VH-VL binders against q9vpl3. Designs and how they scored, part 25

Target 1, 224 residues: q9vpl3
Amino acid sequence: RGKINIQRPKAPHYERARVVAVTQPKYPELPKAKSCFKTRAERTQQQQENPYNEIIAREVRNWLDHSRLVAFFHLSSITADDIFRVRVQLHKQNLHLKSYGSKIIEQAVKNTRYEAIVPLFHSNHCIVFSPDPEKTAALLRIVRRVPQMVLLGGIVEETMLSRNQLVAYAQMPGLHAVQAQLVQTLSQAPGHLIQQLQAHQNSFVQVLDVHAKNQMNEETPKST

## First folded at step 1 (VH-VL)

Design c31 (framework fv_fezakinumab)
Fold by ESMFold2-Fast, scan of step 1:
Structure c31 (fold): chain C 224 residues (1-224), chain A 122 residues (1-122), chain B 111 residues (1-111)
Amino acid sequence: as target 1 above (224 residues)
Amino acid sequence: QVQLVQSGAEVKKPGASVKVSCKASGYTFTSYYMHWVRQAPGQGLEWVGWINPYSGGTFYAQKFRGRVTMTRDTSISTAYMELSRLRSDDTAVYYCAREGYDFDSGYYFDYWGRGTLVTVSS
Amino acid sequence: QAVLTQPPSVSGAPGQRVTISCTGSSSNIGAGYDVHWYQQLPGTAPKLLIYGNTNRPSGVPDRFSGSKSGTSASLAITGLQAEDEADYYCQSYDYSLSGSVFGGGTQLTVL
């Protein structure tokens, strides 16, 4: 057993540098990145020292521009545990619940096509984003059991929809794009047909909204 | 039968622009998003961006912003991808692909064009 | 680098089973986004093989199956045949990038 022959070879310096580079944390403050415990004061200080509002406003703009489904909610008093459970349920359906301050939203959408949404956020609010507009039905089924979240409206495929219109869209599996194309084609033609279809759509939306409100108020007893 | 027919191969010099076309048939062109995906020789698939043929709305991968423009012509059911300020590393086969999605299944590319080879060389 | 991680190659003999892995992160597969699989035969465009984690399009043999768990997905091919020799790509969506993301591809060799 020669001692030299059994001695473990040391990793070469270039291998060590490569491993460090690959595993190196992307955290700006390396000393804090290695800490498992941060005091509340340290977390607060870190947050306040960042250009927080601009960074988050940029994030909000990115979500708004690139989500095919955006739903806006008023948020009443709700426990952290309850909102966490809702967030988990939404994630399973590719729906992402976000909460941003009103000033941050205003900063994000000022001088953009989304500026019209600002009045929706004067009180407590949250937003649900999704790349999948067909998940609107799943969203509304989850939210109907969360009375603290009240749907205000949304944006589907770049079109701003009222609460009633969004509810109607949720109950038209795969038909929204076809219906929109039909309306677009008809808007190029003379006649009263477009007005007739709009009146029928409005009536349909109202009926669905009443139905949805009745379902939201329904007690869900266990059925045997 | 769904078919996506792409324009023929092109050879360009560095700094030039190329515009690839994708003519759709067999379905309602404006009902499905159209994506562009490229593949450099011997390499994997890289997503470039999408266009909504109904609205003309687009979104591009970060890497291509400022150099790529996607458009469509609904009268001839054709989507276009124009890539400007070409570099040698833009040499790739460029595919158009229709986004199919099912309420329960998420986003996937159900039909692909045969690809357009764009060669960038001096 | 590709956003999703796949082994660069896998091999098997005719009649055997092979599995191709696809590993993502919390912003894509881990966030609950579905995984789709594409087969690319030499010199051809990719073809949809599996969508929505487990679903097969018409014309895809039942010996191809997909699964998903946590931040990873797998494509299983049973009864391996010579015509299965191809590159296989996984694809999902990443919400931090707001776009579709692909794996680096796996070259399947049939020995």
Scores: ipSAE 0.007, ipTM 0.436, lowest interface PAE 13.6, mean pLDDT 75
Fold by OpenDDE, second read of step 2:
Structure c31 (fold): chain C 224 residues (1-224), chain A 122 residues (1-122), chain B 111 residues (1-111)
Amino acid sequence: as target 1 above (224 residues)
Amino acid sequence: QVQLVQSGAEVKKPGASVKVSCKASGYTFTSYYMHWVRQAPGQGLEWVGWINPYSGGTFYAQKFRGRVTMTRDTSISTAYMELSRLRSDDTAVYYCAREGYDFDSGYYFDYWGRGTLVTVSS
Amino acid sequence: QAVLTQPPSVSGAPGQRVTISCTGSSSNIGAGYDVHWYQQLPGTAPKLLIYGNTNRPSGVPDRFSGSKSGTSASLAITGLQAEDEADYYCQSYDYSLSGSVFGGGTQLTVL
């Protein structure tokens, strides 16, 4: 039995060849899209101008603006099945797992208060959104079971938190009280700065006054 | 004592806009989320949305998205709700309500304004 | 239509025990979100009656009690008084709606 040369298959019988030739779907030659000759810059610009990207960017912005809890994760070698399982678990807790391209995220947050998150999106990433800041602990509990999801940081009640701060936040009892305290502290920070600046100015003025007085006292000739 | 004082009753025509105010006192205004809830005559309570008085962040119920705008003036501890493109079915008493300060208990409303009647009539 | 289901009305004689039910679904009460109760006297704004399923704010009498089980919650009023005649609303959170939800309200009449 002659070794079927898989590299040079025997030409089919003439009749079969005719049938195969007629039944082969003629795929329209894809127009040599001028796009193949577009420079990387032009391609990038075209991608930026894609109306679809704008729509997605707006969606991302909408999620950011309306979420009280946002968490950013790096994904390390996670399977689609694993992502799906996690998504289901998160969804049950009013946590919404989304994945967006870095360019879309950049577009979405450009010239916004969220611009600081752009550096977090240089690799495979996902974002978890929730309108419920109380679910921070639940989020961390779920993610702890998924080692492929690495917490990078987050936004809670419109405050950017590092990974450590987010973990600490989830462990604190009375989150509202702590948040209120943080807000108060942050709101007072400018006041303290101003006070410190004023204190320095006042101190300087006092020192100058003392010097001026001392000079005046030295210039008063002891009328012997 | 915590007090939420709302603006007076409003009568509007269909298609118009109404802006209701809620002045808070007796607590730190920026430390609590402010919610809005409405109640049509003889009907139940309906949640409209919330505002974070500190940041100005808002979240609206799906039903009101595109028509409602919540704002605040921190200098006078006042929250505002503006509803546009008014319809007859928007006739209701609108309440501002402060969100309770207990994460373990979920979202609840511990203090309510007296309500503002908004009547939409042709 | 209200997301949480309440009986439209309940009645009782003075001194009796009445119970108001609040039935939710897997997306709210069944998802583990707490239930809160409000009392609304005629012509007045709602007042917080119970928060976190069972907690009473200051000034609320101990004859008011709340419970939660599964997808349902209940408000019990013991020693019914004339002053208890009001509308009662349950409230929770629904993750599918991403917002607070109320029951349809129950009118309590004291006979």
Scores: ipSAE 0.006, ipTM 0.504, lowest interface PAE 11.6, mean pLDDT 83

Design c32 (framework fv_fezakinumab)
Fold by ESMFold2-Fast, scan of step 1:
Structure c32 (fold): chain C 224 residues (1-224), chain A 120 residues (1-120), chain B 111 residues (1-111)
Amino acid sequence: as target 1 above (224 residues)
Amino acid sequence: QVQLVQSGAEVKKPGASVKVSCKASGYTFTSYYMHWVRQAPGQGLEWVGWINPYSGGTFYAQKFRGRVTMTRDTSISTAYMELSRLRSDDTAVYYCARDSGELYDYFDYWGRGTLVTVSS
Amino acid sequence: QAVLTQPPSVSGAPGQRVTISCTGSSSNIGAGYDVHWYQQLPGTAPKLLIYGNTNRPSGVPDRFSGSKSGTSASLAITGLQAEDEADYYCQSYDYSLSGSVFGGGTQLTVL
């Protein structure tokens, strides 16, 4: 071999249209409400129980149930164009970048084997899903050029993995038996894993705080 | 045919600023990230940062934050790197280099370099 | 100091084999990030020689090969020729620095 397979870059508009079509959420239409005649109690209940939240939560559960690879990231400030480019690159590898509010994630995973992940989402975050765990290496290659996305950990073949365990998984040959054995060897108790994932998130927040202070002190013009 | 054509050599005094240009041709300028890498005389390569020509988004190595600014002009397919508050140890050849594209793995094309000399 | 460690120089005679090592740490090569190699002839810009640990770009002779194991990578050059005399740099990514990292460079002399 030795030849470079160069994929021709596509125009942003074409890529945007393609990504939107693939990632567009499916919402059932609500019946037209005669809400102007509802009681205050009925309006209060309708306001508290947003049916769209439950529909999105079901979508999240479907992603979790049908994905053999799930990766969790802390997300710092990033432009809409940059995150769109990342989403396009990931989509080409059958990797699907999703962002959901922490309340929706909590609602989605409540009473499931994944409810231990809720603390990871108390700050700015995003999740990458894939039905193909072989794509872990491709995922890590793509996100290394996105310093705003910091890997916290993930789930591979229903098993919770820390950042380092997920990186180790990515390094293994593409043999299913070898990868399955590695996942079994690397697996840890949920409480211990969550502590590791939270520690990485907290360390990153500390780095961002130091960076923000340095930017304010060095780039802010001095008065007088 | 991909080409990256850089501006000519510059001589600056300490404390001045320098702006180096890199004109791209032979590919869709906005589809590939552009990196800047420098090399002091007789020394190794040092990564400075990258710019996304589509969005204008940038990321700089910690060492250069607060002193470097990367911009681009999509109408002429040109990327710029401006380094301020120059020191004598900023004397180096500054290269622009194209990120490999689809997977952002490596630098597949390099400009010929711009020598920036900082001296009194 | 460079983040990745290379020997400062290597030498060989025409027709011989040389290897250039590139040693990283757990935050770069040890974390599974690929290693790429660049050749820099005197007075020229670096040129991509090997990407993704083992792959050669079109136009690079098969005398050049790359490998990676653990926290280290190596570039092997077989059938040395005078035109191979150059500086060679390894490059990877470091997640703790959130950026590209280079080796210090190795000067190859063909005796």
Scores: ipSAE 0.007, ipTM 0.500, lowest interface PAE 8.7, mean pLDDT 78

Design c33 (framework fv_fezakinumab)
Fold by ESMFold2-Fast, scan of step 1:
Structure c33 (fold): chain C 224 residues (1-224), chain A 121 residues (1-121), chain B 111 residues (1-111)
Amino acid sequence: as target 1 above (224 residues)
Amino acid sequence: QVQLVQSGAEVKKPGASVKVSCKASGYTFTSYYMHWVRQAPGQGLEWVGWINPYSGGTFYAQKFRGRVTMTRDTSISTAYMELSRLRSDDTAVYYCARGEDWGSYEYFQHWGRGTLVTVSS
Amino acid sequence: QAVLTQPPSVSGAPGQRVTISCTGSSSNIGAGYDVHWYQQLPGTAPKLLIYGNTNRPSGVPDRFSGSKSGTSASLAITGLQAEDEADYYCQSYDYSLSGSVFGGGTQLTVL
C-alpha cells in the first residue's frame, strides 16, 4: 500500500530542546506514571513496592479507561536514543508509550472486561495509549521503523483486536471502517483473540489446528 | 527508483579490518532500517545486523558482536559496515538490504549488488 | 548451521509442480512470524519472490505461491520452466535472536 514515511533529520541538541518545549501533555498526566525502558533494577524495585501496587494498578486502569486506542507490543532490547526518538514521534501524534510490571497489569484488569490481556504481559512489553483511535495508522507507520517493538494487538473503542485486525483497521478510512471492524471483532470470543495475539511470542503448539479447520469447513456451508 | 550502491571488492589479510559502504537513493534514507547480510562462496545467506539510520542505533547477530560496527552518514544517505579481526571464514559477499513492513515481519525487497570481501594470507 | 531447515536440492521437469519446504521452530515461524522467499541466480543478489507468506511483488509470475502452517512454510512452483533453475531461500524473524533468520537454501534443478 501507499504508506509513505516522512522524516526530517534534526540536530540532537535542537531536537532535545524542542521536545521539552513542544511535547507538552495532550491529556491529563497520571500520578506516578510508569514508562518503557526503565532499568531492570528500577522495574524490579517498583514491583516490590506492594503498598503502591494498587495505586499504580489504578493508574493503569485510568489509562485504559481514558484511551480509545491501546496497542500492545512485545519489546526487544533497544537503545535509549531509539526509544527517545520513538517517544518524540509518538508524542507528536498524541500517542503515549508506557510500561508496567505484569503483576501490576494483572491487578489493574482483574475482574474487568480486559482481564484476557494478562497473558500478553508475561514477557518484556510496552503499551501505547491514545485518546484518538484515528491515530492507529500513524502509530503503525512510526513503529514500522522500530523492529524491537513487535505489535501483538490492541483495543480500539473498547473492542479487542488482533494484530492483523489492527493493521487492517489502520488501512480503512474513517467512521465506516470503525463500524465494520467493530461488528467483525464482536463476533469473536475474547479467548480466541488472546490466542492470536500470543502467537508471535510463545512456543505453544496448536496440535488440533487442522481438525478445527475441517470442522469449520463443514459448518460454514450451512445456509439459511 | 530505490537504489543501493555498494563499494568495490576488497582483499584483506587475516587480522585486518574492512569497511563496506552502501549509498541509498530514491527514498527517505531515515525511514527504513538498513540490514547487512553476508554469503560465503557456495554457502547460504547469513544475517549480520541492522542499523536505524534515523537514530544511529544498531543491533548485531551474536556471532558478530565485538567485531562488527555499523554506522551511517545521513548527509550523504550512506550506511557503513566495518568488520574487524578478519578471519579466512569471513570471506563472503556482503549485501546491504532495506528492511520493509512492520517490525516483526521485515523482508528485503531492495538489495545492493554485494561487495566481495576476500580474506587470505 | 542455518536456523531454518530447507532441503538442499529439489528437481523437476518442465511443466511440472515442485514444492520447497522451510521448517522453523517455536521462536520464529511457530511464533507466527511471516515467511518470505528469495530467488538467487548465480552471481546476483537475492530477489524477493514472496513476502508475507503468500504475497507476490509486481513482476513475479502467479505460478509462484507461498503457504504457511504451524512451524513450516512452503514455496510452490507450478508450470516449471528452465529459467526457474536457481537457489531459493526462505526467511523469517526469530524473537529469541531478535533478528532475521534464513534457511540453508534449496537448489532447484530443471531436468
Scores: ipSAE 0.008, ipTM 0.450, lowest interface PAE 12.2, mean pLDDT 75

Design c34 (framework fv_fezakinumab)
Fold by ESMFold2-Fast, scan of step 1:
Structure c34 (fold): chain C 224 residues (1-224), chain A 122 residues (1-122), chain B 111 residues (1-111)
Amino acid sequence: as target 1 above (224 residues)
Amino acid sequence: QVQLVQSGAEVKKPGASVKVSCKASGYTFTSYYMHWVRQAPGQGLEWVGWINPYSGGTFYAQKFRGRVTMTRDTSISTAYMELSRLRSDDTAVYYCARDLFDSSGEYYMDVWGRGTLVTVSS
Amino acid sequence: QAVLTQPPSVSGAPGQRVTISCTGSSSNIGAGYDVHWYQQLPGTAPKLLIYGNTNRPSGVPDRFSGSKSGTSASLAITGLQAEDEADYYCQSYDYSLSGSVFGGGTQLTVL
């Protein structure tokens, strides 16, 4: 089938939300003779000076407070069109893909039980939120088709789970009671989970290095 | 200053089609989605759909699928909404409205046109 | 019918505080989607008043504030003034309808 018009993703990621808070005039003046969109460098510089990062951190806390499923991913290079299509597929399953800067995540989870996750977000990342933990299986089915997104771990029913534990949870059929019971038995201490997630992230970084070098060294196939 | 200027009021008979225009100025037209929202006399707001002016991509509320078509002309920074097979209950003020964020944003409208009254009677 | 539920009217005296509620369901506000608020003065187009649950656009007085909890959101107006007399609409996104959804609107009367 041809390309079909797809629905817009739910919410702006961290950088855009911050820019909106700073640059949204009530009665906007005509733009100066330049692009309406700031460059990534300009947005990053603005973030360092922006006193309103707490507003975005509050949004993240709200997502954490109202989500029974939170999944953490490392995100490698992906086009805007590809991530948009992933967001649309996730939206159909009540799964909300968000990206926030590490400092904002730190501010959001500071003084909470989830503060220990901050070190996982050293590089490019994204988070998927859902109020429905039964959607874990749907999430993993969708993400299997997106090699740029690598599952690090997550939170189900306020319980920290490693990648393997989330995969196990997703494969278990059952009623709500069975799922809740399994989450309890799969849970581990946060310290141990963080170590497991960091080890996975390090392994993934090595895989990315190999992939990048392979891409650069690959020759055009010869033809007869 | 960002402005959305809409076409004038229309009176149509049941079964006809109406095409409403929305001319944008004061910003880069292709950088922001354009939404269409209607309001029947004395009633609340009802979302009709959106168009991405850059790609021409559209998405319509289920109630209007098969009857509404949204287009744009980037050379004159104008968006259009055409509603066909008009019924008396399509009588409403039709607004165009700009979304501040494009494909990664929420569905919300920061700047609105003044509205176009479409009356379906007779 | 409107997807989000608002009281049809609310009233207050100048200087008082009023709160307008917006109740959704598990497919919209309850799913974590943000709530936005619009003010519509008689005979005019709606104006963005609050976006992303709590944020004010430039030029909107700080006496307007938004909040969200569970499946509901609220718009609070403190220090009521005569010019606040208007219709107020909440708006969110609904994943089951795959589109933007509005509340039925609340007419604020300043007595």
Scores: ipSAE 0.000, ipTM 0.414, lowest interface PAE 16.5, mean pLDDT 75

Design c35 (framework fv_fezakinumab)
Fold by ESMFold2-Fast, scan of step 1:
Structure c35 (fold): chain C 224 residues (1-224), chain A 122 residues (1-122), chain B 111 residues (1-111)
Amino acid sequence: as target 1 above (224 residues)
Amino acid sequence: QVQLVQSGAEVKKPGASVKVSCKASGYTFTSYYMHWVRQAPGQGLEWVGWINPYSGGTFYAQKFRGRVTMTRDTSISTAYMELSRLRSDDTAVYYCARVPDYYDSEGYFDYWGRGTLVTVSS
Amino acid sequence: QAVLTQPPSVSGAPGQRVTISCTGSSSNIGAGYDVHWYQQLPGTAPKLLIYGNTNRPSGVPDRFSGSKSGTSASLAITGLQAEDEADYYCQSYDYSLSGSVFGGGTQLTVL
């Protein structure tokens, strides 16, 4: 049921140019200094070996090992005051917002099952940890009002989930509720939910795989 | 000041490939995701995929996986979309559109190119 | 077929109010994803009209407003003008498809 524009001829190129110029929205553009993106050269220059990195990497591994919920975020320009308020709100829900450099993350997850997450941290980022996976819904409610924090994906009960899977997980009923519903309807609802979550997990892995492959492909052809 | 200038119209035979360009100016090219959206004549809008100009990372709609490739050249602030194994139903205007990187999950398009008409022999 | 449902056409007289609906499902608007609206004048590229359910970008008249409730969203145009005659598209995100989704479009005719 698509709208057919068959009765409306296309505007001349000149008129299209005029309309686009006049009606284009004007958004404030963040200066490069406030941008979350860095050139590859800038990232490479930041890859200094620091003895402190191993100590902080151990801290990251400890958080990963003791957290049943880990959420990864892209972090845009945000004031110190605003991030502090978010951190306070998260802490009330036993959610711990941490920020680590990409090299530290790489060192922390090297040779672990989580090594695939490294590409997520090439831009400005932060991570939220919690020992309680039931707090996923609370996390998403808080972050929904913080447009500077964009959910990339996460790990729940040692299972890597995409952004979409985390949103779906947050809306799933608890184990007892799911079991009661299954008994009442004689359905395989838990099996269906598992299949959906698994399909989304494959999507998350695909996103990471595509990202990693594109990083390699971009680097492969080099002209001197 | 933001402008997205797309390449000119293309006419292709079924089975051929087409590569559409989108040159960005008036902003930091690597700071915003670039999405591609198409519109068949008289029909609605259909999302194709996105590229992150900073990393070169891409993600494509299921319908186009295996046939579409998105790339960029940061030295000239240009994004590319290549669609292979063209079919007559690929005839459409292809738009590039900018998405604020901080709102990737929302995916709204704040600036659009004027579009590139790709005609595949019907 | 479009993922989000819009009426194919809507009409009004100059100065009147018109409303364009956009209906989704539990995997998109119902999952809490924001709705954005675009205006497409004949022969032109779409232009952002409303983002984040209710926000207007700079340069968009306050005659245009957006709202969202449950699995549906609505675009309201007050003080209808001849220049408002265009196609209007809603857009959101769908987690089952892992991508952006659009409505089928609504052609607004000014009588």
Scores: ipSAE 0.006, ipTM 0.425, lowest interface PAE 15.7, mean pLDDT 75

Design c36 (framework fv_fezakinumab)
Fold by ESMFold2-Fast, scan of step 1:
Structure c36 (fold): chain C 224 residues (1-224), chain A 121 residues (1-121), chain B 111 residues (1-111)
Amino acid sequence: as target 1 above (224 residues)
Amino acid sequence: QVQLVQSGAEVKKPGASVKVSCKASGYTFTSYYMHWVRQAPGQGLEWVGWINPYSGGTFYAQKFRGRVTMTRDTSISTAYMELSRLRSDDTAVYYCARETDILTGYDFDYWGRGTLVTVSS
Amino acid sequence: QAVLTQPPSVSGAPGQRVTISCTGSSSNIGAGYDVHWYQQLPGTAPKLLIYGNTNRPSGVPDRFSGSKSGTSASLAITGLQAEDEADYYCQSYDYSLSGSVFGGGTQLTVL
């Protein structure tokens, strides 16, 4: 236990007061306006995005660019230990479970063909990435054990698929040419993919809410 | 050798509760989910729900929610299923069954011998 | 009602081949979930006969085989024997119900 501030030492009172007085900026005089002239308030405004967010958004773009399978999930309340166990099982199948904030997802997909996924991430969510689309069946088998993860849809071979389309794709592992044709055929209906994904999310959230309430009501274990 | 040993037959009146036990041996109890499946006389198999013995987490079929409670005791490797507000159509043999791992597609590889629960006035 | 559809009964003579069908929907077998088969002798618990569509556990004769196509699966029994007389159940997973689902069962009679 110490009584000092270790991370940022305090400067002497006299020295700080003197420095502040000397460095006090003069308010600009505005007698004449010009096309590029800005007030002091305008010049001091921070209009730039957080640089840290751009670094993480670049990571998300790299995952999207290098993954032939991307699956989107709504995530209900789950313990850190349970999600870690799921992450380990997925990793054994070259499936990578990631969670990112909605603003970072938005930055990552802005001005890309995947921008339509942004509304899916306004609630609690997670994403699974894989370079191997044949792992879709393994992914669905693993997620079957995790009622807190509700499949919303995904991207296979750069094509956006609804939950039902992704499930249909899963039944044809190892047939790459046929799978590519299936993806193209299933994805040609315009305009309602997000509506389909949202409808499935709402239905499954109801089931998960009932499950969570049942577990809470029966929380008292016979042994700990 | 894997074994699931269930409690003995029960006779209950409508409105009562019944608690069936399933004692596991021959494997690591917390490594496999335990399911409960029932079968009315002369009828087919009906899934009731599962319990994760590691976490105590449970999930129940919609038909049984609000009436069924699944618990476990890891110190004696035993799972329990309690069904409340019994009706005559709850008369059935209740089985516990071990769920295999993900690589085999979640089949039930070992079953208890079943517990007959009779609900009659 | 059972979620998966099986014929209520099938029959055959010793040495013949019989097949038992199991029909699901887009939310279970059609969704790519594996089909498992169980044999239930009178007065006994079900016993795993086929898992993962086509695989046999140790101790199950090679006379039993499973297959799956689209929304349906089938169990084939060749060289039918008297001891095969039992009830047979298919089982899969249904994502809309978030649970395991069974067929209604098929009583096999060996004539």
Scores: ipSAE 0.007, ipTM 0.456, lowest interface PAE 11.2, mean pLDDT 77

Design c37 (framework fv_fezakinumab)
Fold by ESMFold2-Fast, scan of step 1:
Structure c37 (fold): chain C 224 residues (1-224), chain A 121 residues (1-121), chain B 111 residues (1-111)
Amino acid sequence: as target 1 above (224 residues)
Amino acid sequence: QVQLVQSGAEVKKPGASVKVSCKASGYTFTSYYMHWVRQAPGQGLEWVGWINPYSGGTFYAQKFRGRVTMTRDTSISTAYMELSRLRSDDTAVYYCARDQEYGSGWDFDYWGRGTLVTVSS
Amino acid sequence: QAVLTQPPSVSGAPGQRVTISCTGSSSNIGAGYDVHWYQQLPGTAPKLLIYGNTNRPSGVPDRFSGSKSGTSASLAITGLQAEDEADYYCQSYDYSLSGSVFGGGTQLTVL
């Protein structure tokens, strides 16, 4: 039970050093500090991962920039076979279904006008691209039969639209002057668009849950 | 009146870099994508890539990745294409071209007159 | 090599009709992407002649028309005139390349 004066630290033990020195020449090895350095191979691997992410992010930017129609969806559990069938139907209408990781999407839209969409992709998601905004009606018709895909919103002619705004746009296909005016009118409050899209996603999920429970209890082939 | 005015002809040695400019006027520079297309003497048109002047986003044809860089300066409504590690087969007229707004997209409605880049030793 | 296939040359006499074909694949024209056409007079930059398969920019005579079917597109020129002597290029988008693609070009000679 000694009393320790902490004003000066004790000198190190030399006995251990002598034992290590005697055995060191028989089994030489690098000092531990140097063994903690990343190898050239490890550094090269990390560098290669960064270029890959940027290449895919650039592909996403290309799709966003060259598509006149971009639609964002929440994606519930769906089989590979079912999503493949949806892709085929969409492809016939010049609609291209893509899925990218949230980090890739964030990297792609960082420092662009579309950075606000990042929160939409914190859950399972997919995106549909098309050069033809007139295909919005065809898109919604196809997705109507895929309950696992829930429309969150999209971009038409570089303008972010909510779900309700996209539905309104789809109801007037082929009326370009009216459609252009509608997009301008519906996009007047861009600062709050993402909050509206997120709130709608949650509300729609609740509506789907209620509908599923009602279908289990009673058959209702058509509702108005 | 839309105009795309390109920089003058350049002669470069193999291994050098060239930077071609395209100054836009008569429209809102950030509202239209800008593409670069080249044409070797007596040959056809070859797409190089595009830049979105609003976002600064770019995409390049696979053949040119690692050698081409596209940039823009919104303060002077000018787009740039820099091609590095030049080879003799890079000798071509390089055009900038505007992507038409509100159409099907990817149709080039206005073109610059072209910049001849000659790569010779 | 050009991604879209065009005949290298076509010829006709004044007043005749000529057609220039443009053949693509399932990743471009076959995927439903629009075809655009450009006219290039000797020593000049290309000029947009047809966009969105069938549309003419203001100032383009109605003698020029475009069509698209399956994986191919065609440019038709009726009432051929000496001033039509030029190179013609088709262009579309290719989703596998994520970029614009051109045909090899067709030289039209007016005899």
Scores: ipSAE 0.007, ipTM 0.418, lowest interface PAE 16.5, mean pLDDT 76

